# Ledger of designs, part 17: VHH binders against E3 ubiquitin-protein ligase RKP (RKP)

Target 1, 188 residues: E3 ubiquitin-protein ligase RKP (RKP), of Arabidopsis thaliana (Mouse-ear cress) (q9siz8r82to269)
Amino acid sequence: KLHGDLDVSVSQREGISVVHHGVGPPIVGLEEFSICGDIRIVKPPLVLESLALFSSARANACIWKGKWMYEVALETSGIQQLGWATLACPFTDQKGVGDADDSYAFDGRRVSKWNKEAEPYGQSWVAGDVIGCCIDLNCDEIYFYRNGVSLGAAFTGIRKLGPGFGYYPAISLSQGERCELNFGAYPF
Short names: E, the ipSAE of ESMFold2; O, the ipSAE of OpenDDE; V2, 0.75 times the mean of E and O plus 0.25 times the DockQ between their complexes.

## First folded at step 9 (VHH; framework vhh_7aqx_2)

Design f5 (from f1 with D99E; at its last look DockQ between E and O 0.35; V2 from the best seeds 0.00; counts 0 for: pae O 3.4 > 2, unsure alone 64.2 < 65)
Fold by OpenDDE, look of step 9:
Structure f5 (fold): chain B 188 residues (1-188), chain A 123 residues (1-123)
Amino acid sequence: as target 1 above (188 residues)
Amino acid sequence: QVQLQESGGGLVQAGGSLRLSCTTSGFYFKHYAFSWFRQAPGEEREFVGAISWSGGETDYADSVKGRFTISRDNAKNTFYLQMNSLKTEDTAVYYCAAERGLEYYHSDEYDYWGQGTQVTVSS
């Protein structure tokens, strides 16, 4: 069963840890310290625009067990890399999601998947598309969806990692690209 | 600041080989497809070849197929034009170009251009 809600309610579930700062219950959002580049919050809390040539960020939710999903609503349809990354995946001006061993991304602009190298995968996306990013650690697979339709298994045989060392929702955005992240604020 | 800089041009005898490099900076290298163009005196700029953003696909003009090879090194933000079996008609200024599009054939689609490097093939 797909767990598509990564909001505060899931923070107490096994296989996920949500890191928060300050007072109140933890809310899944961008981890500010993970941001490489320049990301503007166009509309709070999670409508994003990259102002830098290439910006990357992780959410503050670590997943090491179970089946989880988040959605990305595309406001623009340029080069975005959407998926999952561990803390070991470096974010630089030249590296983003999909550019390390345990980092995985879908790019519908270039109709490719990324894990260090690019391979053909999925469909071309357009503005308005909703991309589902799913990780299934029961089957050790990653899937992507376009508007609720599965694009098939993108990656298989992904490594199981220990608690706190798991996978984070992660995005990389080219300059001018805009998207809205949904970790459960809206129904999938 | 975006920069594309060609190097490796020069004088070579017909039948010889030359390797051009295009070193880039100021943009995310992996997002771009790269092409080589050339312009001979009195002629229009013509497409030589291209390499996809993934590096998995290449395309060449018929005039250079089998002789020229394009490759890229993402770690060095550099892509190359290996020219073998050079002919006198290969004499031109060679330009490197970068694009974010999916098609390589239209010069208008390229975002950035190098300044060019002279290649002269003598008989």
Scores: ipSAE 0.085, ipTM 0.547, lowest interface PAE 3.4, mean pLDDT 89
Fold by ESMFold2, look of step 9:
Structure f5 (fold): chain B 188 residues (1-188), chain A 123 residues (1-123)
Amino acid sequence: as target 1 above (188 residues)
Amino acid sequence: QVQLQESGGGLVQAGGSLRLSCTTSGFYFKHYAFSWFRQAPGEEREFVGAISWSGGETDYADSVKGRFTISRDNAKNTFYLQMNSLKTEDTAVYYCAAERGLEYYHSDEYDYWGQGTQVTVSS
């Protein structure tokens, strides 16, 4: 039966740490305590919709070494900010992934990459596209893919963090945007 | 709390000029497209002009094209409507509006609206 206060544990492998709540093996998914705004799982396991004007969340997996990728299947093609953020990255009703110096995002509606400021990058996206979000901490680079085709390095010289810190898969969605997160991708 | 505040309205003679400002607070300004609308008494609110989130695209209603210019200043979190060669038919309450998106004209789907500022053009 369910026990008292929040039960939090950390599972580690070289390069990735997974935080999970409750008992049993770790499952990579959405970190519910990270949600800013209003995100609903509209289809299990991880088809998400933003009900607020702007919502953000991160996964419960922290990448601190190596090369890793997750995928986002777009159900809508409006403004979404897909990428990577640290645990300390602030999410507010106005700021999400890519809006602070410790987060990095691709937005295919505005065809831009974001790390505090925007620069042109990538291709416009359409519903049905699969966006690959890759981080390479061996080279300090972040890459994005559209339907398996590289869009080129988005960010180079990304901030290396000290021991015990890392980057989480993270997304921000405008109102009514939907996407499906897939964390089962093999190491790149 | 997110706010839009228009200023710079008032009385002006026909043929004159006026500059409206829309000052924003609580926005992460650089993500938003902005528009101006106007409404005369007894009429529907009508689109005047819009500027994209990047500032690279602008659009104007036919009735004001060539006379009005919209611009934005990301450092001041403010966008503007420069109105030249004013006509009595430009008399209206002018509203600024903001949207995180690209639907910035002919749509009532703007996320945020200002309270309006009166512009009166006398003959």
Scores: ipSAE 0.371, ipTM 0.711, lowest interface PAE 3.3, mean pLDDT 86
ESMFold2 (binder alone), look of step 9: mean pLDDT 79; pTM 0.820

Design f6 (from f1 with L102Y; at its last look DockQ between E and O 0.29; V2 from the best seeds 0.00; counts 0 for: pae O 3.5 > 2, unsure alone 63.9 < 65)
Fold by ESMFold2, look of step 9:
Structure f6 (fold): chain B 188 residues (1-188), chain A 123 residues (1-123)
Amino acid sequence: as target 1 above (188 residues)
Amino acid sequence: QVQLQESGGGLVQAGGSLRLSCTTSGFYFKHYAFSWFRQAPGEEREFVGAISWSGGETDYADSVKGRFTISRDNAKNTFYLQMNSLKTEDTAVYYCAADRGYEYYHSDEYDYWGQGTQVTVSS
């Protein structure tokens, strides 16, 4: 028999809501329906490349309580905007992570943090770097690591949102940028 | 759709001034670096000047330093080239160009280009 299409299911556990397809344990990965632009998996499971001039995507995991961290291994060192966004953040050919309210990004090419405006933050990045992207909703902070070294709190006083309406891991890539996402690491 | 449109070109006597505008639409302007290039007939396109995405850094070709000034106005989504003390050698088609987030380039690697505006400097 052919399997029917199941649109979406939501599993909620300990401050994490995971949107997943079908039956079985929820696996954190890229939410394909979130992709704006053209992001391709060039090496399974999550080595990504932007083929459009500007592309964005989010994970299928929503953080509304506690602490979570994901890592981004940079294969290129150009313009990328790495961080956390709510579903209200519009992804367009012009706007990505950090370009709306409740949307926060680090960009190590421009050495800046983005929440609608840019401010100096962090360190310049190079290919081969591993960027840790952390959200701490016990302290209402977002912060980043470069190669295991803290860059300090990037954003404080972030809005705490309700179950299922929190923050998603999210990335934006300029054309030709590549990175590998790893959702298995977090500080707690 | 993304567009760049130059304006302000025309005929001017040597020693005069012109201000070129590059009006953008469909851009999230604050992320972009902008540059001016020019091309005279039979010559290669050459870099004139650039302004970074933040507006904090400008760069100019040696041939125009001290005479040309680049600025940006994020509220108007517009990027400018003020050209003073014009010389007949400045006669060219002037192009604006945009790239997301790089400070500037001396090459033509920009993502978006305008159609160009003619500047003619008469002796």
Scores: ipSAE 0.452, ipTM 0.745, lowest interface PAE 2.7, mean pLDDT 87
Fold by OpenDDE, look of step 9:
Structure f6 (fold): chain B 188 residues (1-188), chain A 123 residues (1-123)
Amino acid sequence: as target 1 above (188 residues)
Amino acid sequence: QVQLQESGGGLVQAGGSLRLSCTTSGFYFKHYAFSWFRQAPGEEREFVGAISWSGGETDYADSVKGRFTISRDNAKNTFYLQMNSLKTEDTAVYYCAADRGYEYYHSDEYDYWGQGTQVTVSS
């Protein structure tokens, strides 16, 4: 069964670890230390804009078991790479989500999926689209949705990495690109 | 600061080969398609060839098909024009260009241009 949220309530579920700082319950959001580039929070907590040529970030939630999903509402429809990445996936000015072995992304601007190399996948997206990013570690698959419609399996046979060494929601944004991340604040 | 810089131009005899390079900086290389244009004296700038952002697709003007090859190296932020079997009519200033769009044929659509490099093919 799909776990359709990554909010505070999911932190107690098996197969997920949410890193939090300070007091209070952990809240899924961007891991500040993971940010490469320059990401502005246009509207708190999770409306983002990239000010750098290419900015990447991971959420503070690690998934190693189960079926999970988060959504990205596109405010702009340029080059964004949305998906899942492990800690081993380097974020640089030249590398983002999908540019490593255990990193996977969908790019609807270029109608491609990324896992080191680009391959055709999905369909074009426009501003206003909501992209669902799903990882199913029961079936070892990643697939994406556009406005609630499945685009099919993007990646199969993804590696299981064990507790604490899993996949993080991750995004890479070209300069000027804006999106809103939804880890459960709104119903899917 | 966006920069495109051509290199590798020069004088070559007909039938010879030359490899042009376009080194880029100031933008995310992987997001762009790249093209080569050329302009002979008294002529309009014309499309030579293009390579897609993925590198998986290339397109060439009919006049250079089978002789010229475009490639890209994302790690070096550089793309290339390999010119073989050069002809005197290939003499021109060659320009590299970058575009985030999907149409390569119109010069007006390109975001960035190099300064050009002279290629002269002698008989």
Scores: ipSAE 0.067, ipTM 0.545, lowest interface PAE 3.5, mean pLDDT 89
ESMFold2 (binder alone), look of step 9: mean pLDDT 79; pTM 0.821

## First folded at step 10 (VHH; framework vhh_7aqx_2)

Design j1 (from f3 with Y28E; at its last look DockQ between E and O 0.76; V2 from the best seeds 0.00; counts 0 for: pae O 4.1 > 2)
Fold by ESMFold2, look of step 10:
Structure j1 (fold): chain B 188 residues (1-188), chain A 123 residues (1-123)
Amino acid sequence: as target 1 above (188 residues)
Amino acid sequence: QVQLQESGGGLVQAGGSLRLSCTTSGFEFKHYAMSWFRQAPGEEREFVGAISWSGGETYYADSVKGRFTISRDNAKNTFYLQMNSLKTEDTAVYYCAADRGLEYYHSDEYDYWGQGTQVTVSS
């Protein structure tokens, strides 16, 4: 009777928590062993900066059914790739979230969505913006919000997953980029 | 690991044309803005032109507008400079440069630089 489903609390910010199937600790954080590049915690717990030319990381929780949202508060407005990746998604010094089949990203500096290739999507972002990163596995969709305003569905028909094959919050940061992550109140 | 190699330089008469290539490896070319710079003996390195990561925007120094054309081929990981109506003032070593996060294309603070190729324009 281990967590196949978990009801989550409603976030006070633009996040909405709903019932979902996933795995993770009660308080979601960054998976340290997933870090590619060099990420520093500028302010605990989750204000991050990339010290390498390009850095990537995943959260330590995922879902394979239901809905989940996390938020990214931007401290800088350069190139970041924010979204969702599977455990198997390869991160390298050149490839991050959205650069392979099994990851999906929004980048508001280049105003593009990424899944292997880029397509125009969303709005340009500025420092101080809050980006909502949402996955809806009831409809197989990924979508994003900017300051509470929907940017529309970014990806539809995303790869079907099952128990043990979930999507993790994941981010990539160009050198010197900073953001604050908010994963919501409860695990999957 | 990362390599940028310029080619296509040489000696050409004024009014002539040359095409420079910048062949790249070791990085994800499609993510990077690409630029050409040049440096004549005793001068500072100067911006020639740039192309955005997607290829949708190009920028040129005033001294080369209308004569030079920048393009990229993401399938070949190659960046080009077509130089027409060459002048003796275009004589320089030409460098390609790549940057993922650069805000100002004309800045010389790029992540990666090539080794350069000589262009000599004779009168």
Scores: ipSAE 0.387, ipTM 0.727, lowest interface PAE 3.2, mean pLDDT 85
Fold by OpenDDE, look of step 10:
Structure j1 (fold): chain B 188 residues (1-188), chain A 123 residues (1-123)
Amino acid sequence: as target 1 above (188 residues)
Amino acid sequence: QVQLQESGGGLVQAGGSLRLSCTTSGFEFKHYAMSWFRQAPGEEREFVGAISWSGGETYYADSVKGRFTISRDNAKNTFYLQMNSLKTEDTAVYYCAADRGLEYYHSDEYDYWGQGTQVTVSS
């Protein structure tokens, strides 16, 4: 198990910046302003469903140093793209995480990894699977896990960008897809 | 703007061949599975075949299996339907459709549709 997890306490750690709106300690969650498409929170705080053909969103946490991970529990097993994206990655009705130079995603429905282009990677996922999304900026690599089992390095040689320009947890969901994001609220 | 445009339809004699093309624009073609449907006069629209986003998987209706072949060229944003050994019962308007998922048996769930091209097979 990886211990460099994204959680509420990580906002005080070097290499991460959590955008906090309001009072109290910063909490990693979905950045509403980043949403392209139509995402419904079916169960607060982070059970999501896409109502649009293609919806994308980023978390409110920017990572530019260190090793970090979040988990996605799949309620449906269709086309979802899970991983990491910079602010420069465009979210449109056609583009999501994995569709730009510094954007990286795993898609277990199509058993592929995405970085502008698709390549075979990982295993097919089913509903109920928990997908770990890991970024290691010490090694400049991105890893994915299925139910705690490593699928191997998906991407190597990822670029270091610096404070404020780092990588955000990001998801893209096809219509009807549902998942629960875990940024440390529950044990990994 | 999303566009799907079919071409290559026409009149052909039974036993002949046609090649349909569907040229697309306005969306990320490489992310979508592509399908062909057809609708004969007075009949419901029916699934003909589909190809996965990568082209690694193809599916065909039993009525066309062994005679029709689907392929795609992601660099050209185009996919194709090669129709061989055509029969009179293949006469229909042929539609191309795009979907991120491979739910090829349910026409109502496709994201995008072409306008269709007429294929007529004479005896």
Scores: ipSAE 0.021, ipTM 0.473, lowest interface PAE 4.1, mean pLDDT 89
ESMFold2 (binder alone), look of step 10: mean pLDDT 84; pTM 0.858

Design j2 (from f3 with Y28D Y105T H106S S107P D108S; at its last look DockQ between E and O 0.79; V2 from the best seeds 0.00; counts 0 for: pae E 2.7 > 2)
Fold by ESMFold2, look of step 10:
Structure j2 (fold): chain B 188 residues (1-188), chain A 123 residues (1-123)
Amino acid sequence: as target 1 above (188 residues)
Amino acid sequence: QVQLQESGGGLVQAGGSLRLSCTTSGFDFKHYAMSWFRQAPGEEREFVGAISWSGGETYYADSVKGRFTISRDNAKNTFYLQMNSLKTEDTAVYYCAADRGLEYTSPSEYDYWGQGTQVTVSS
């Protein structure tokens, strides 16, 4: 299920992982405003499918401090770009997560990491894999896991954001790609 | 808008060579696998060759291996087919096609197509 906008100032102070495990969990879902293309929730709350040739979305949770992780369970194993983006990161029918300076992505079909350009990184993925997407704002790093095993740091020295801004979980899916997002509702 | 435009076709004697270009705009070229197909009158489109999104892998139909070479220039958003040792059976309209990230031999898998350029090989 989609829900309303997240209060960015509150999330930025606590960090999403801290807020999620605090007094009463917030329901983390997709930020409806950020959806580009055509993403359908096939099974609530967060089993997604792209109906357009290329679709992108952000979670409605933002992190500005600390270390945080979410998981993506792959139902299909084609082209997906999984990672982190700012609120202002432009999404278009051609540009998604990792296609601009202020977003970072892993793509296990092409075995690459994306921040404007591609670099070799990680391992090939298959349907059924669970991809961990982690950001460490104490060290300014982004790294990924495949089925609980670290793929190593993907990005170091990630872009510092100005006051009042944070990074959002973000995904891009090619047509017909399907995945399930887990922001901590069940065990990692 | 997305555009793929082939050029470089023409009339050539058997044994000769031609170089085709596919100039692209309106999509983020570095994400796309690119392929050449060809179609003779009354025939279905036939796979000629493909190059991966990164340029690291190339693939060719058996009928053109050793004679045709494909390449790409991501700085110019352009995809090429060098055709050598041309035969009369190479006569066709040549099309470039693009798919985001993957290469296929089936025309139905490709997202975008050019309008084609005629290649005629005379005996």
Scores: ipSAE 0.456, ipTM 0.767, lowest interface PAE 2.7, mean pLDDT 85
Fold by OpenDDE, look of step 10:
Structure j2 (fold): chain B 188 residues (1-188), chain A 123 residues (1-123)
Amino acid sequence: as target 1 above (188 residues)
Amino acid sequence: QVQLQESGGGLVQAGGSLRLSCTTSGFDFKHYAMSWFRQAPGEEREFVGAISWSGGETYYADSVKGRFTISRDNAKNTFYLQMNSLKTEDTAVYYCAADRGLEYTSPSEYDYWGQGTQVTVSS
């Protein structure tokens, strides 16, 4: 566990809304309708590969309060943009997470953070690395971790949004990139 | 629509200089590494040089190192190839290419290509 006060549980509570498409308890997963590009689920439920030049997707969980985190296990170490995006962040063949005002991403291949523009941040990642993506709306900050080690605050002063308007876990993958998303199925 | 347009090619005498430009549109230029390739008649397309997305890194083929310089202007969505001390063996069609990563040694990894501009170096 990376941080003692992190809420890593997947449940519907104040500050989070999970879009439920079936019966039973809601499970955080990839929102298929959010996918721009071509993402193949290599191994269910959340081992992903981009087949298009650039693919982006959001999870089906909206965070607008509290402290939340998910992890990305890198199977490849090329251009991936990992982080958080609102619904207003456009996903196109050219734009992904980190390419809009309320969108934030870490890219360890380019050792940069993205919020419309790039700034130096973090460390280079390699295949096998586990990247933690944390949003703290109590402090209005976003943090990233590499293999359990904090890379420091990436973004501060992020906007608080109201219920129903929040941040979604979001990833953008260049062609051939593979990763596994963990929204709480496995301990962090 | 994605476009890469090379310009600045032409005929030059050995020892001379040319400056090629590649003007781009239809994609987010700041996210992409940019590269120059060239292809002589009957030869395979070969890597000339590349510049990283940030402009902080440049790479050159050994055959052009010390003579060619690559730069970029993100405000103009344009990058350049300054070619000095040109040799007859530099004669080729020069192509610009774009990729989010620096897979500069493998042309197949590049996402977008220009149409090319002819450079001819006479003896």
Scores: ipSAE 0.472, ipTM 0.763, lowest interface PAE 1.4, mean pLDDT 91
ESMFold2 (binder alone), look of step 10: mean pLDDT 82; pTM 0.838

Design j3 (from f3 with G101D; at its last look DockQ between E and O 0.66; V2 from the best seeds 0.00; counts 0 for: pae E 4.7 > 2)
Fold by ESMFold2, look of step 10:
Structure j3 (fold): chain B 188 residues (1-188), chain A 123 residues (1-123)
Amino acid sequence: as target 1 above (188 residues)
Amino acid sequence: QVQLQESGGGLVQAGGSLRLSCTTSGFYFKHYAMSWFRQAPGEEREFVGAISWSGGETYYADSVKGRFTISRDNAKNTFYLQMNSLKTEDTAVYYCAADRDLEYYHSDEYDYWGQGTQVTVSS
């Protein structure tokens, strides 16, 4: 065994890997080191607000197999980019989820889907809406729901990755935007 | 470094035409709505026109509708204002502005601004 072992543990199950930092059951939440900009939990457990002009973060759960969903309850209805990103996806003050080829997003303010480029997709959203963000790695698809109603497949042919290498729930928020993330009980 | 740089201003006779350019750098241009505002001496900055991030929607102040045309060239990261049938009341400093969300009448909603270019329309 080498010096420098991390105090971080990884829990793996069929199709999901969760990184957690302490004693207790694995809990899906935000990965703090992924935050670009300024995202704060303003109400427990996961009501988030962006305090910077543009902020991004991903969860500590990596999806590499199977069909999975998380939900976003919108408290505001401005520019948000909700979806999935790999670990390698760059987050900057200008680029977030959907702004690189290995990330995929829905934005109901601009009624578009994003994977480097935008295309029309979905429906406009309002505060109080619940957005389902779905990934199906058996069919290599990403799709979204609004208030339980399917918006149709957003992306097909997404790149498949192995254990420990896959897609993370990920969000980007314009300044003052607020939403609540819901990962359900573990597992997803 | 976000930069918005207006050009193409100058003196022009009433009834003439002028084309303003707003050259941009340091941000992901195609994510942004772009707007023109203008400010005459002693007045507040006022909306002229805006174009959505996709280019699919354009909006104009009533005073310029039918005379001014806004366009964008995403390959050149450049935003334009074509001004035709100019009137002396069009005399102002013209500013380009950018924001991710289109808030076309409210100047205090825009994140980034250029330095302005003077347009002077003589009789």
Scores: ipSAE 0.280, ipTM 0.666, lowest interface PAE 4.7, mean pLDDT 86
Fold by OpenDDE, look of step 10:
Structure j3 (fold): chain B 188 residues (1-188), chain A 123 residues (1-123)
Amino acid sequence: as target 1 above (188 residues)
Amino acid sequence: QVQLQESGGGLVQAGGSLRLSCTTSGFYFKHYAMSWFRQAPGEEREFVGAISWSGGETYYADSVKGRFTISRDNAKNTFYLQMNSLKTEDTAVYYCAADRDLEYYHSDEYDYWGQGTQVTVSS
């Protein structure tokens, strides 16, 4: 079992499942078991730094219906790949978000979007930027924001998935890159 | 293990052509911009050209513009330098280099380098 004895809680909102360990209300956060590489939480709960050459991780929330967003505040402006990935997306020392069929990422350092291949997309980002990562499964689209301004649709015609097979917020960080994830703890 | 291996170098007469290849392994090729550098005897290593991750963009030094063409084949983890209208001044060891975060004109921060291949252009 890839996830062991994980407790899956269904959110009050249809189309999302949160996997949590232990007791209490489920909180969306980083799924530790998904981490490939070396990610340090430099400031709890979700300020992250990659210590490995390339680190990837998923959140513990699975989305298969509706419209959802999370934000990434960039502390550094190097190579980060931000977006959405299914469980089928392999994380390795070289591959991360955007490197599989049902994986999608924005990389503002290289001004590219990634879905197996790179294509031009978006704008260059700088430290301090807040990147919105949105998935709209009503329209089957993924699009990104920079500081609240839409960068347009990055991906269209994304595959609809069923419960348990949905998309997870996911990030890949090059060595030394730092970001803070916001899954709704703070207003967008 | 990361490897970059140049091939295709050799002796050619001025006005001739060569095609260099750089075959790579041990890293995810698609995530790297690829560049060619060259170093003549007694000279500093200089930028020749580069190709973006997707292959959609190419950059060339002024000295080789119009004569050299860079391409890549992501399926083969290989990129190329087609050199036409070669000049004696093009004589150098040619190096391939890879970088995830490329500053095309700066050699100091490339992640990986090949061993180089000798190109000699005779008059």
Scores: ipSAE 0.724, ipTM 0.857, lowest interface PAE 0.8, mean pLDDT 92
ESMFold2 (binder alone), look of step 10: mean pLDDT 80; pTM 0.822

